# Designs tried in a protein design chat: VH-VL binders against Vitellogenin-1 (vit-1). Part 9

Target 1, 170 residues: Vitellogenin-1 (vit-1), of Caenorhabditis elegans (p55155r1310to1479)
Amino acid sequence: SVCKVQKNQIRTFDDVLYNTPLTTCYSLIAKDCSEEPTFAVLSKKTEKNSEEMIIKVIRGEQEIVAQLQNEEIRVKVDGKKILSEDYSAHQIERLGESDIVIELPEGEVRFDGYTIKTQLPSYSRKNQLCGLCGNNDDESTNEFYTSDNTETKDIEEFHRSYLLKNEECE

## First folded at step 1 (VH-VL)

Design RE03 (framework fv_retifanlimab)
Fold by ESMFold2-Fast, scan of step 1:
Structure RE03 (fold): chain C 170 residues (1-170), chain A 125 residues (1-125), chain B 111 residues (1-111)
Amino acid sequence: as target 1 above (170 residues)
Amino acid sequence: QVQLVQSGAEVKKPGASVKVSCKASGYTFTDYYMNWVRQAPGQGLEWIGVINPSGGRTWLDQKFKDRVTITVDKSTSTAYMELSSLRSEDTAVYYCARDHKTYYDFSSGYAFDIWGQGTLVTVSS
Amino acid sequence: EIVLTQSPATLSLSPGERATLSCRASQSVSRYGTSYMNWFQQKPGQPPKLLIHDASNRATGVPSRFSGSGSGTDFTLTISSLEPEDFAVYFCQQYSNWPLTFGGGTKVEIK
């Protein structure tokens, strides 16, 4: 099961493709919404007219943030910058010059500064997933569920429900 | 129906630059990544890089980073690969190749289903 | 970079025989049940043609006699019964990591 976020488009775990206006505020891309959450993936644009993104992965109590700086991927763990030689100690792998993989308890997130690919093994598919990547319920439908588990057909309402409005968004 | 047509053969001197074109037709140009691959005579395939025609972002093999520029012209559905500071070792057939899925179809990765016919670049003095 | 080693370098067989081509990666190209390995066929004077993607999925229009298998670091392309048009060089290619890399090729010669 794979969800891909790129260029204001999201292809959900259930293979639904839609256009979503990502902003400069974090949006919840995918999260374990079970009683004991194990991970969350969030992303935002670096600026209004950019396709460049910043990713935030919460894994247990650990916060990982990654973004491009001077065309190189830079990573912080719990607010502290780490060098690529330390990535493996934090279950982070550098695949290419600008590509990284962040391990999840049951899956991974691949990020290059522009594309987010969240992959979960088929055996770990959970109906309790929430976020813009959908609930991974193995049913392709045009119906979406907001952060308060309300059904909607309005993509903008769906997106807004997962937008963290801590600061001015554009 | 779907085609990639490349520019003709080039003969260059060491130190020169070459710019190869790849004109796409029969599909939505901005939906598919475009790769560049070369093959020296009698040798294997070597990946150079890829461009997303929609946004223009490129990923290059480190070996080529300082000598290769990949660009697109959306109005003519044409991709370009420019290689500078040519050496005799750069003599090869250069191919453009399209990913087999759109960039938003992640059911598969970076497999190339449509290839240009190839452009022979000969570097000699 | 991931190095792909293909063996044998040359395989000489008669039409009707089974061909088995190997591709070994210097590190795993599989994650979570997906193997990021492709196979291409190249005939003299032509660009490569996609045969197999994602280790085992035949590309559109590719005959059923071609099959791919394997995971991790060890991959196989099998041609169940060689036809004269199968005279070609075959390349494996990984897309698990940037840069994308190709194997050195296996040349299939029909006796």
Scores: ipSAE 0.007, ipTM 0.520, lowest interface PAE 12.4, mean pLDDT 83

Design RE04 (framework fv_retifanlimab)
Fold by ESMFold2-Fast, scan of step 1:
Structure RE04 (fold): chain C 170 residues (1-170), chain A 121 residues (1-121), chain B 111 residues (1-111)
Amino acid sequence: as target 1 above (170 residues)
Amino acid sequence: QVQLVQSGAEVKKPGASVKVSCKASGYTFTNYWMNWVRQAPGQGLEWIGVINPNSGGTWLDQKFKDRVTITVDKSTSTAYMELSSLRSEDTAVYYCARSPLRGTYWYFDLWGQGTLVTVSS
Amino acid sequence: EIVLTQSPATLSLSPGERATLSCRASQSVSSHGYNYMNWFQQKPGQPPKLLIHGASNRATGVPSRFSGSGSGTDFTLTISSLEPEDFAVYFCQQYKDLPLTFGGGTKVEIK
């Protein structure tokens, strides 16, 4: 199962494509919404009219933030910048100057500054995922469950329910 | 058709530089990374490096980093690999090979025909 | 760097026979359900051709007689019944860590 975020579009784990521009506030892309959460993936735009993103991955108690700076990915772990030679120690793989893979307990997230790909094995966490990537339940109509677990046909309401900074964000 | 076409064979003297080209056609050039791999006569394959055509960013095997430059010309869908300070040990067939740009997997599903570079006096 | 060791170096077989090729990595090339191992076929005067990616996924157009298996450090390419066009050199290749590395190759030759 793969969820892809790029160019103001999201293709969910159940292969539903929809349009929803990210904002400069973090949105919850995918999260383990089981009784014992193991990860969350969040993203926001660097600028209102940019397609360039910042990604935040919460993995257990660890926070990983990555973004482009001068065409290269820069990574912070728990608020501290790390060098690429230290990436493997934090279960982060560098697959290029501007491309990284962050390991999740049962999968990985790949990021290049413009595209987020979250890959989970097909055996993992069906019906236990939440966020803009959907719930990975093999039912396309179930993709639009808000953060309070109610179904909506309104994409804007769906996205707003997963917007983490609830100030006057845009 | 989807293909990679490389420049012709080169004969160089030790200490010279060689620049091999790889022209892509039949697909969106920027959707795939371009790798360079070499094979000495009768020997195995050795990965040199890769370029992301969108950013121009490169990753190289450390043993080549001081001698190899990989570039792209997006307007002509062409990738280049330049190897400097040539030694006789650099005699090999040099291949370009594409791999998925934004996928979680890294495999070479399309290869150029190869360019023989011979380094001799 | 991760070293890949292929065995045997040469297999001498007849058409119709099964070929089993081994590739062993100096460290695990598997992580969280992914197996970062590919297999390629190379014929004289030609570039390598992708056969298997991710240890077990056949590439587009590759005949079903080719199959890959394994995880961790031990991987196998199997050709269930050799056809004349299958006599070639086969390479394994890992992408778990940089630099990308290839095995030394196994030559499958006609008896």
Scores: ipSAE 0.006, ipTM 0.484, lowest interface PAE 14.8, mean pLDDT 84

Design RE05 (framework fv_retifanlimab)
Fold by ESMFold2-Fast, scan of step 1:
Structure RE05 (fold): chain C 170 residues (1-170), chain A 121 residues (1-121), chain B 111 residues (1-111)
Amino acid sequence: as target 1 above (170 residues)
Amino acid sequence: QVQLVQSGAEVKKPGASVKVSCKASGYTFTGYYMNWVRQAPGQGLEWIGVINPSSGSTWLDQKFKDRVTITVDKSTSTAYMELSSLRSEDTAVYYCARVKYSSGYEGFDPWGQGTLVTVSS
Amino acid sequence: EIVLTQSPATLSLSPGERATLSCRASESVSKYGLSYMNWFQQKPGQPPKLLIHDASNRATGVPSRFSGSGSGTDFTLTISSLEPEDFAVYFCQQRTNWPLTFGGGTKVEIK
């Protein structure tokens, strides 16, 4: 199943398309919400009114942050900038000038600075996934469960429940 | 083919209850919300409520909350709308209609053929 | 609740003429770049049929002479050249917020 985030739109793992602008605060895109989380994918805009994004992938104990700088993708692992020749040592692959693939325990995240594509097996983590990408349970009508596991009819409420607001973002 | 087939016309006395069925076929029943809408003779459309067949969660218009129950039977892909304490003002054609809860998909499509409920003494 | 006001209540036109139908919402039905306004056609004895969803997107099988436009609170359904089968009642409907609401309808009738 694939979840795509692009141009203030999200197409969930269960193929639900909705509009929700990301902010300069991190939003939880997809996460293993089981008792032993194995990954989380978060994203935010680089600045208000921009379509350019920053992605943060938490994979076990490791934190990977990627963003465009001077039209080239730049990657940090655990706060440290890494060079492209070191990407493979961190299970990161460069597919083009600004395109990277970050391997997950089951699946991958593709990122180019403007589009996030998260691909996970549909048989894995059924009803254990949470975030704006939905729960990947092959049921499209139950995609809007908030972070406290309450079904909502309001996309704004849904997004707010996965927004990590702090004093430096809006 | 995707279709919604409703139960037949009902004639009820004031104070009675009516239960209308809507059988879905040609698609994954739990993938779409099911709405109920009524239309009094010669009048406009009035939304009653909606159910998510996957969860059983319902959202109803306040004017119907004390008299309407919407349920589903997943094994038969059938939605039900039960209206109690019937009054003559409840005489209307009752429709079920499918909708996907997403801005990227077509709204209310298809509609059932309608069930005429007549309330008279 | 969002109140939808349709005007005019009745349009008397001849085949071949352009029909312009208005729907005004009491508050914005637009969120995050989308407008959750739908248009339906209803003929006597039939259920409503979806024509336009999300302000401007024509539903499957709907002829190109039907078009929708607008955002925020003001929406328009246009039929560029009326065919005999287009004489019907048209309803707008918002799905931005529960409860879902419909306009009072515009009847397009033969002059």
Scores: ipSAE 0.006, ipTM 0.529, lowest interface PAE 12.3, mean pLDDT 84

Design RE06 (framework fv_retifanlimab)
Fold by ESMFold2-Fast, scan of step 1:
Structure RE06 (fold): chain C 170 residues (1-170), chain A 123 residues (1-123), chain B 111 residues (1-111)
Amino acid sequence: as target 1 above (170 residues)
Amino acid sequence: QVQLVQSGAEVKKPGASVKVSCKASGYTFTRYYMNWVRQAPGQGLEWIGVIDPSGGSTWLDQKFKDRVTITVDKSTSTAYMELSSLRSEDTAVYYCARGGITGTRVYYYMDVWGQGTLVTVSS
Amino acid sequence: EIVLTQSPATLSLSPGERATLSCRASQSVSYYGTSYMNWFQQKPGQPPKLLIHAASNRATGVPSRFSGSGSGTDFTLTISSLEPEDFAVYFCQQHSSFPLTFGGGTKVEIK
């Protein structure tokens, strides 16, 4: 299954399409919300009026941040910039000047500076996923469960529950 | 019978506002999204936006965001589209169209359409 | 926005003939096997009527002579044998990305 995030629009793992304005604060896109989380994917805009994104992938204890700079993806691992020649050592694949694939324990995240595609196997932790990409549960009748597992039809409430606010973002 | 019935034709001057209504019957109004689409004479179709009648949330084409307001009245199963600051190029037939939502798969296909409302903007 | 280009602009055909209408998207409207492309029929003075949704699924009540195919950026609507009531304008429409967009239309006309 795949979840796609672009242009203030999210298509969930269960093929639900909705519109929500992303902000300069990190939002939780997809996460293994089991008792032993294996990954989390977060994203934010570079600027309020931009469609350009920054992604943060937490894989085990490793933090990977990627963003577009001068038409090329720049990658940091645990706060340190790495060169493209070091990508493979961190299970990151370069597909072009502006495209990368970050391996997850089960699945991958593809990023080009604007679009985030998170792909997971169809059997992967369907009932324990959380975030704006939904729960990847083909039998669920609604994807809009907040961070406290409350069902909502208010997209703003849904998004707000997965927003990591701080004093420097909006 | 599922149907959408729209308000009658309007003639407006440039700078005025127009509010078109769309009354739904034959289905549960809050279960389906309601789209608004326009068509200038002899031209193609242009999507304006959509509303979720259950919560009132709207998604609009950016070119209309500053001039269009879409609302609903659940008690009468009626959707409204108001377009302000009218220009001559806003002359068109305006349609409401029901969007489909099924289970966890949202298919925004417009399966039932109103008859259309002609809005003429002339000085 | 996703731009949809329909060709030809006009098809002049007789009843009984096969009609093939094309719609090309400026970027893919498919992901992982699902194509977010619909087809509508419009007659003068009438609203559009849904014919095909999700590229290949006929809407309720639509005759079997109408079929849709394609994926990615290239889509086709086929009418296997034109009936007199099929002479109309046909529009493709995508719902892969907001804003929703329509093609410019193909007019199927007699002679």
Scores: ipSAE 0.000, ipTM 0.463, lowest interface PAE 16.8, mean pLDDT 82

Design RE07 (framework fv_retifanlimab)
Fold by ESMFold2-Fast, scan of step 1:
Structure RE07 (fold): chain C 170 residues (1-170), chain A 119 residues (1-119), chain B 111 residues (1-111)
Amino acid sequence: as target 1 above (170 residues)
Amino acid sequence: QVQLVQSGAEVKKPGASVKVSCKASGYSFTSYYMNWVRQAPGQGLEWIGVINPRGGSTWLDQKFKDRVTITVDKSTSTAYMELSSLRSEDTAVYYCATLYGDYKAFDYWGQGTLVTVSS
Amino acid sequence: EIVLTQSPATLSLSPGERATLSCRASQSVSHYGRSYMNWFQQKPGQPPKLLIHDASNRATGVPSRFSGSGSGTDFTLTISSLEPEDFAVYFCQQRSSYPLTFGGGTKVEIK
């Protein structure tokens, strides 16, 4: 299963395509919403009206943040900048100057500053996923589950439920 | 046809290490996680851990964390499980398995490798 | 970890009889409308074979006499009319969270 986020558009794990503009606040893209969460993927725009994104991956107790700076991906682990030679020590693979892959316990996230691709191989936790990428339940309906597990067909309500509003959003 | 073919039976002394291999064929090796499960003679099934063959990341049961290493060789589509500091209680048949019983029911098991730990 | 308790440990029946096997989880294995409980059949000298996935869905090629039901913490495997080849050990397995866990097994044997 794959979920793709780019140009204010999301194709979910269940292959539903919808439009939702990201903001300058983090939105939860995909997360292991089980009793023992193993990962979360969040993203926000670098600034209002930009297609450029910042990605935050939480993997266990580790926080990875990546974004473009001067056309090159820059990575921070737990708030500390790391050099590309240290990426492999943090299970991050560089595919080019602006393209990285971050390993998840069950899958990977590929990011180039503009596109987020979350790839989950076949695995046992599919219907415990939450976030804008959907719950991966093999139902391709226009029904979405908010962060409090209520069903909605309102994309704005769906997105708002996964928006981390600890600061002013643009 | 999907096949998982494991290495042959092993007899080891207490304190030794054993490395079991599992060669996959008939599917995209990196598309499915590979699990390791063991079964002591006459007993039930015990999950050891899993590996994502693409990146090599693993999730292990805590009881095995200090003794088990799971790795892959993508060029040969082979997964490995190495268990160190062997004890008689480790005598079991060890299985590799995709163990994916979701909507695709992609659940394939190797034939098993008997590991006997005796003095 | 999630503990799975199967009962009975042994079920002695004759061909043609109905078998009902129970599996209880120490915590819910159902989330967002799906139950992450599988059932496996194992015969001596063979690896386990998947019978039922996601509580109630038969795996490809599994006869209709096998059915699964339940949600949350209480699950049942039913064999409506035992055939000679059905005498085996049956394991439930949860895939709701890591570590993956199996029940202790129920042996269905000939009376």
Scores: ipSAE 0.007, ipTM 0.496, lowest interface PAE 13.3, mean pLDDT 83

Design RE08 (framework fv_retifanlimab)
Fold by ESMFold2-Fast, scan of step 1:
Structure RE08 (fold): chain C 170 residues (1-170), chain A 127 residues (1-127), chain B 111 residues (1-111)
Amino acid sequence: as target 1 above (170 residues)
Amino acid sequence: QVQLVQSGAEVKKPGASVKVSCKASGYTFTTYWMNWVRQAPGQGLEWIGVINPSTGRTWLDQKFKDRVTITVDKSTSTAYMELSSLRSEDTAVYYCARDQIYSSTWKPYYYYGMDVWGQGTLVTVSS
Amino acid sequence: EIVLTQSPATLSLSPGERATLSCRASQSVSDYGSSYMNWFQQKPGQPPKLLIHDASNRATGVPSRFSGSGSGTDFTLTISSLEPEDFAVYFCQQYSNLPLTFGGGTKVEIK
């Protein structure tokens, strides 16, 4: 299963496409919402009218942040900048100057500054996932589940439930 | 060498339950998920479900969810599939098969698929 | 569930001939560069044996005469030159979505 975020659109793990612009505050894209979370993927816009994004991947207790800086991906691990020579030591692969893959315990995140692709095995972690990418339950109906596990038909309510900070977001 | 060895053939009456075992050897039991698949005589393969041996979490085909329980015993490297409320149409050979749960296009050697199977357990349901 | 349809149901050929087996999915089992389709061989009285994983990759120890191709909804297993031991039933299997599903099988038999 793959969830794709780009151009103010999200295609969920269950292949549901919907429109929701990200903000300058982090939104929870995908997370292992089991009793012992193993990962989370968050993203925000670099600025209000941009399609360019910043991602934050939490893997266990490690925090990875990546963004474009002068057409090149820059990566921080636990707040410290790392060089591309050190990427493999952190289970990160550079596919090009502006394209990286970050390993997850059961999957990967691919990022180029404008597109986020989160790929998980189709039956892995089903019904334990939460976030804007959906719950990966093979049910492509019109309902969405908020962070409180409440069904909603309102995309804005759905997105708002996964917005990390309620602070002057643009 | 990697092997999955299943329990012997079972004959059951309608309404009974059957529990099939699958003992793993030659690899670290918790690093592969375990699938259960059945095949009625002369028919195709039908997936029942899968278990993550590390967590005990299962995913089942919806048609079996109220009758099937899959469990593991990590100390003996053994997986179990129990099917209740047996009907004649449950007559089949039941297989366990280990599975690599993750594949990545940037790691082409990382294997995904049911690569090792048990020998099968024939379960016959007859009145 | 994703339904896999294999054709033909039976393929009658002689040793040395090329076999081409089809598997069609009711919806795409490919996304973003990956195709979640496997192929298995089964002989009477034996469990299935994995031949091809991820549409086109041969499993360890599988002879080079076996090859897989395809993406989206249409997949093919090819045996370039049939050997006596290749007369068996072949199943495709998808892992794009739960439940995991198998095709109905193609029996490759001696003409």
Scores: ipSAE 0.000, ipTM 0.474, lowest interface PAE 16.2, mean pLDDT 82

## First folded at step 4 (VH-VL; framework fv_cosibelimab)

Design s01
Fold by ESMFold2-Fast, scan of step 4:
Structure s01 (fold): chain C 170 residues (1-170), chain A 119 residues (1-119), chain B 112 residues (1-112)
Amino acid sequence: as target 1 above (170 residues)
Amino acid sequence: EVQLVQSGAEVKKPGSSVKVSCKASGGTFSSYAISWVRQAPGQGLEWMGVIIPIFGTANYAQKFQGRVTITADESTSTAYMELSSLRSEDTAVYYCARGKYRGSYFDYWGQGTLVTVSS
Amino acid sequence: NFMLTQPHSVSESPGKTVTISCTRSSGSIASYYVQWYQQRPGSAPTTVIYEDNQRPSGVPDRFSGSIDSSSNSASLTISGLKTEDEADYYCQSYDSSTHWVVFGGGTKLTVL
């Protein structure tokens, strides 16, 4: 199963495509919503009118943040910038100057500054996933589940339930 | 402006438990980690643990593992620290502090809660 | 596990420069950010340096931070000492593999 975020659109794990621009506040893209969460993927825009994104991956106790800087991917682990020679020590692979893969407990996240691709095995966390990428339950519907596990057909309500507003974003 | 407001002072007997609250106001709660740090009279700062609200996961310093429980209620933007099996050595000021997970600086601190274990 | 070791106390005259060290016992000091906190009697700590060498708004230029990989230590330097700088200072870092957040033992700065 794969979820793709690009050009103000999200294609969920269950292959539902919808239009929802990210903001400068982090949105929860995908998360292990089981009793013992193992990962979360979050993203936001660099600027209101940009398609360029910043990604944050929480993997166990580790926080990984990646974004473009001068057309190159810059990676921070637990707040500190790391050099590409240290990427493999953190289960991160650079495929080019602007393209990386971050390993998840079950699956991976690919990121190039403009596209986020989260890939999980089809059996992984069935009906235990949450976020804008959906629940990976192999049922495509016109209904979405908010962070409170309430069904909605309103994409803006769905997105707002996974939006983390703070004093630094708008 | 962001503020962390803690519950008031507590006097507890040995063997009991104490639960201190830390309410965040003026900003988003879920995307920031809340750490608990204590300071016994005349002693240094001692980190107890942290909760990451969006992840729902708390981590504890080895010394407190099994005695401390840190929780968060995102609906009220409040973090809690519960310490059980209290001893006189647990008498301290308990602080909550906000950071962007463990690696970020603590940009806001609560005012502190004095917990006295006596009698 | 790792420890951050600070001198128990340092003393210096007004107008002079003082340096407080923070030495990491295992793992590289440069692998994780170091923060410095100031605590005056009766008050909660406040940040004077974050991310090795950054100052929060309102902290005077007299405060600076540095990292020395060769000694595996961080330093807080306060120039032009004033009596109001008299306080306890704590360094803080972390390590995702062993122990997430560690404070140094603290240094009492006396301005005589």
Scores: ipSAE 0.014, ipTM 0.577, lowest interface PAE 7.0, mean pLDDT 84

Design s02
Fold by ESMFold2-Fast, scan of step 4:
Structure s02 (fold): chain C 170 residues (1-170), chain A 119 residues (1-119), chain B 112 residues (1-112)
Amino acid sequence: as target 1 above (170 residues)
Amino acid sequence: EVQLVQSGAEVKKPGSSVKVSCKASGGTFSDYAISWVRQAPGQGLEWMGVIIPIFGTANYAQKFQGRVTITADESTSTAYMELSSLRSEDTAVYYCARGKYRGSYFDYWGQGTLVTVSS
Amino acid sequence: NFMLTQPHSVSESPGKTVTISCTRSSGSIASYYVQWYQQRPGSAPTTVIYEDNQRPSGVPDRFSGSIDSSSNSASLTISGLKTEDEADYYCQSYDSSTHWVVFGGGTKLTVL
């Protein structure tokens, strides 16, 4: 199962396509919403009218942030900028100057600054997922459950429930 | 401007528990780590633990494991620290502090809550 | 586990430069960011240096931070010392393998 975020559009794990522009505030893209969460994937735009994104992956107590700087992916782990030779020590793989793969406990996130692809194994029935990528239950009728697990037909309400507003963003 | 506003001073008896709150005013903390740090009279800063509100999961310093519970309510932007089985040595000012990266940098601190444990 | 060791106290006259060290007992000081906090009596700590050598808005240029890998230590330097700089100063770092935040023992700066 793959969820793709690109060009103000999200294709969920259950293959539902919808339009929702990200903001400069982080949105929760996908999260392990089981009793013992193991990961979360968040993203925001670098600027209001840009298609360029910043990704944040939380994996246990570790925080990984990646974005393009000078046309090259830059990665921070727990706030510390790391060099590409250190990536494998953090279960991160660089595929090119602007393309990386971040390992999840069961799956991976691929990011190039403009596209986020989150892939989870199709064999896994242990995880309960939430976020803008949907719940990955192999049913296409319930991707619009808000963060408090209430069904909505309003995409803006759905997105707002997964939006992390703070003083620095719009 | 974000402020971390903590609950007021507490006087407790040995063996009881105390629960201190920390509310983010003027913003949210859900994508930040919230740590609790205490300071006994005339002593240094001692880290107790951290919560990642987006997960609802917490990690504690070894000294406090089993006695401390840190929780967060994202809907009210409030974090809580509960310390049980209080001893006189737990008399301290308790601070909440917000970090953008786990364990690296505290950008905002609460004003502190004095907890006095005496019989 | 690791410890961060600071001198207990340091004293200096107004206008002079003072340096406070923070030595890491285990692991490299350069592997994780070091922060410095100032605490005046009766107040919560406030950040004077973050990420080894960065200053928050409002902190004067007199405050600077540095890392010395050869001695496995970080230093906070305050130049042009003023009486208002009298406070306790704490360094802080992290270890991802233990997920622990560690503070130095603190240094009392007296300006006389």
Scores: ipSAE 0.217, ipTM 0.728, lowest interface PAE 4.7, mean pLDDT 85

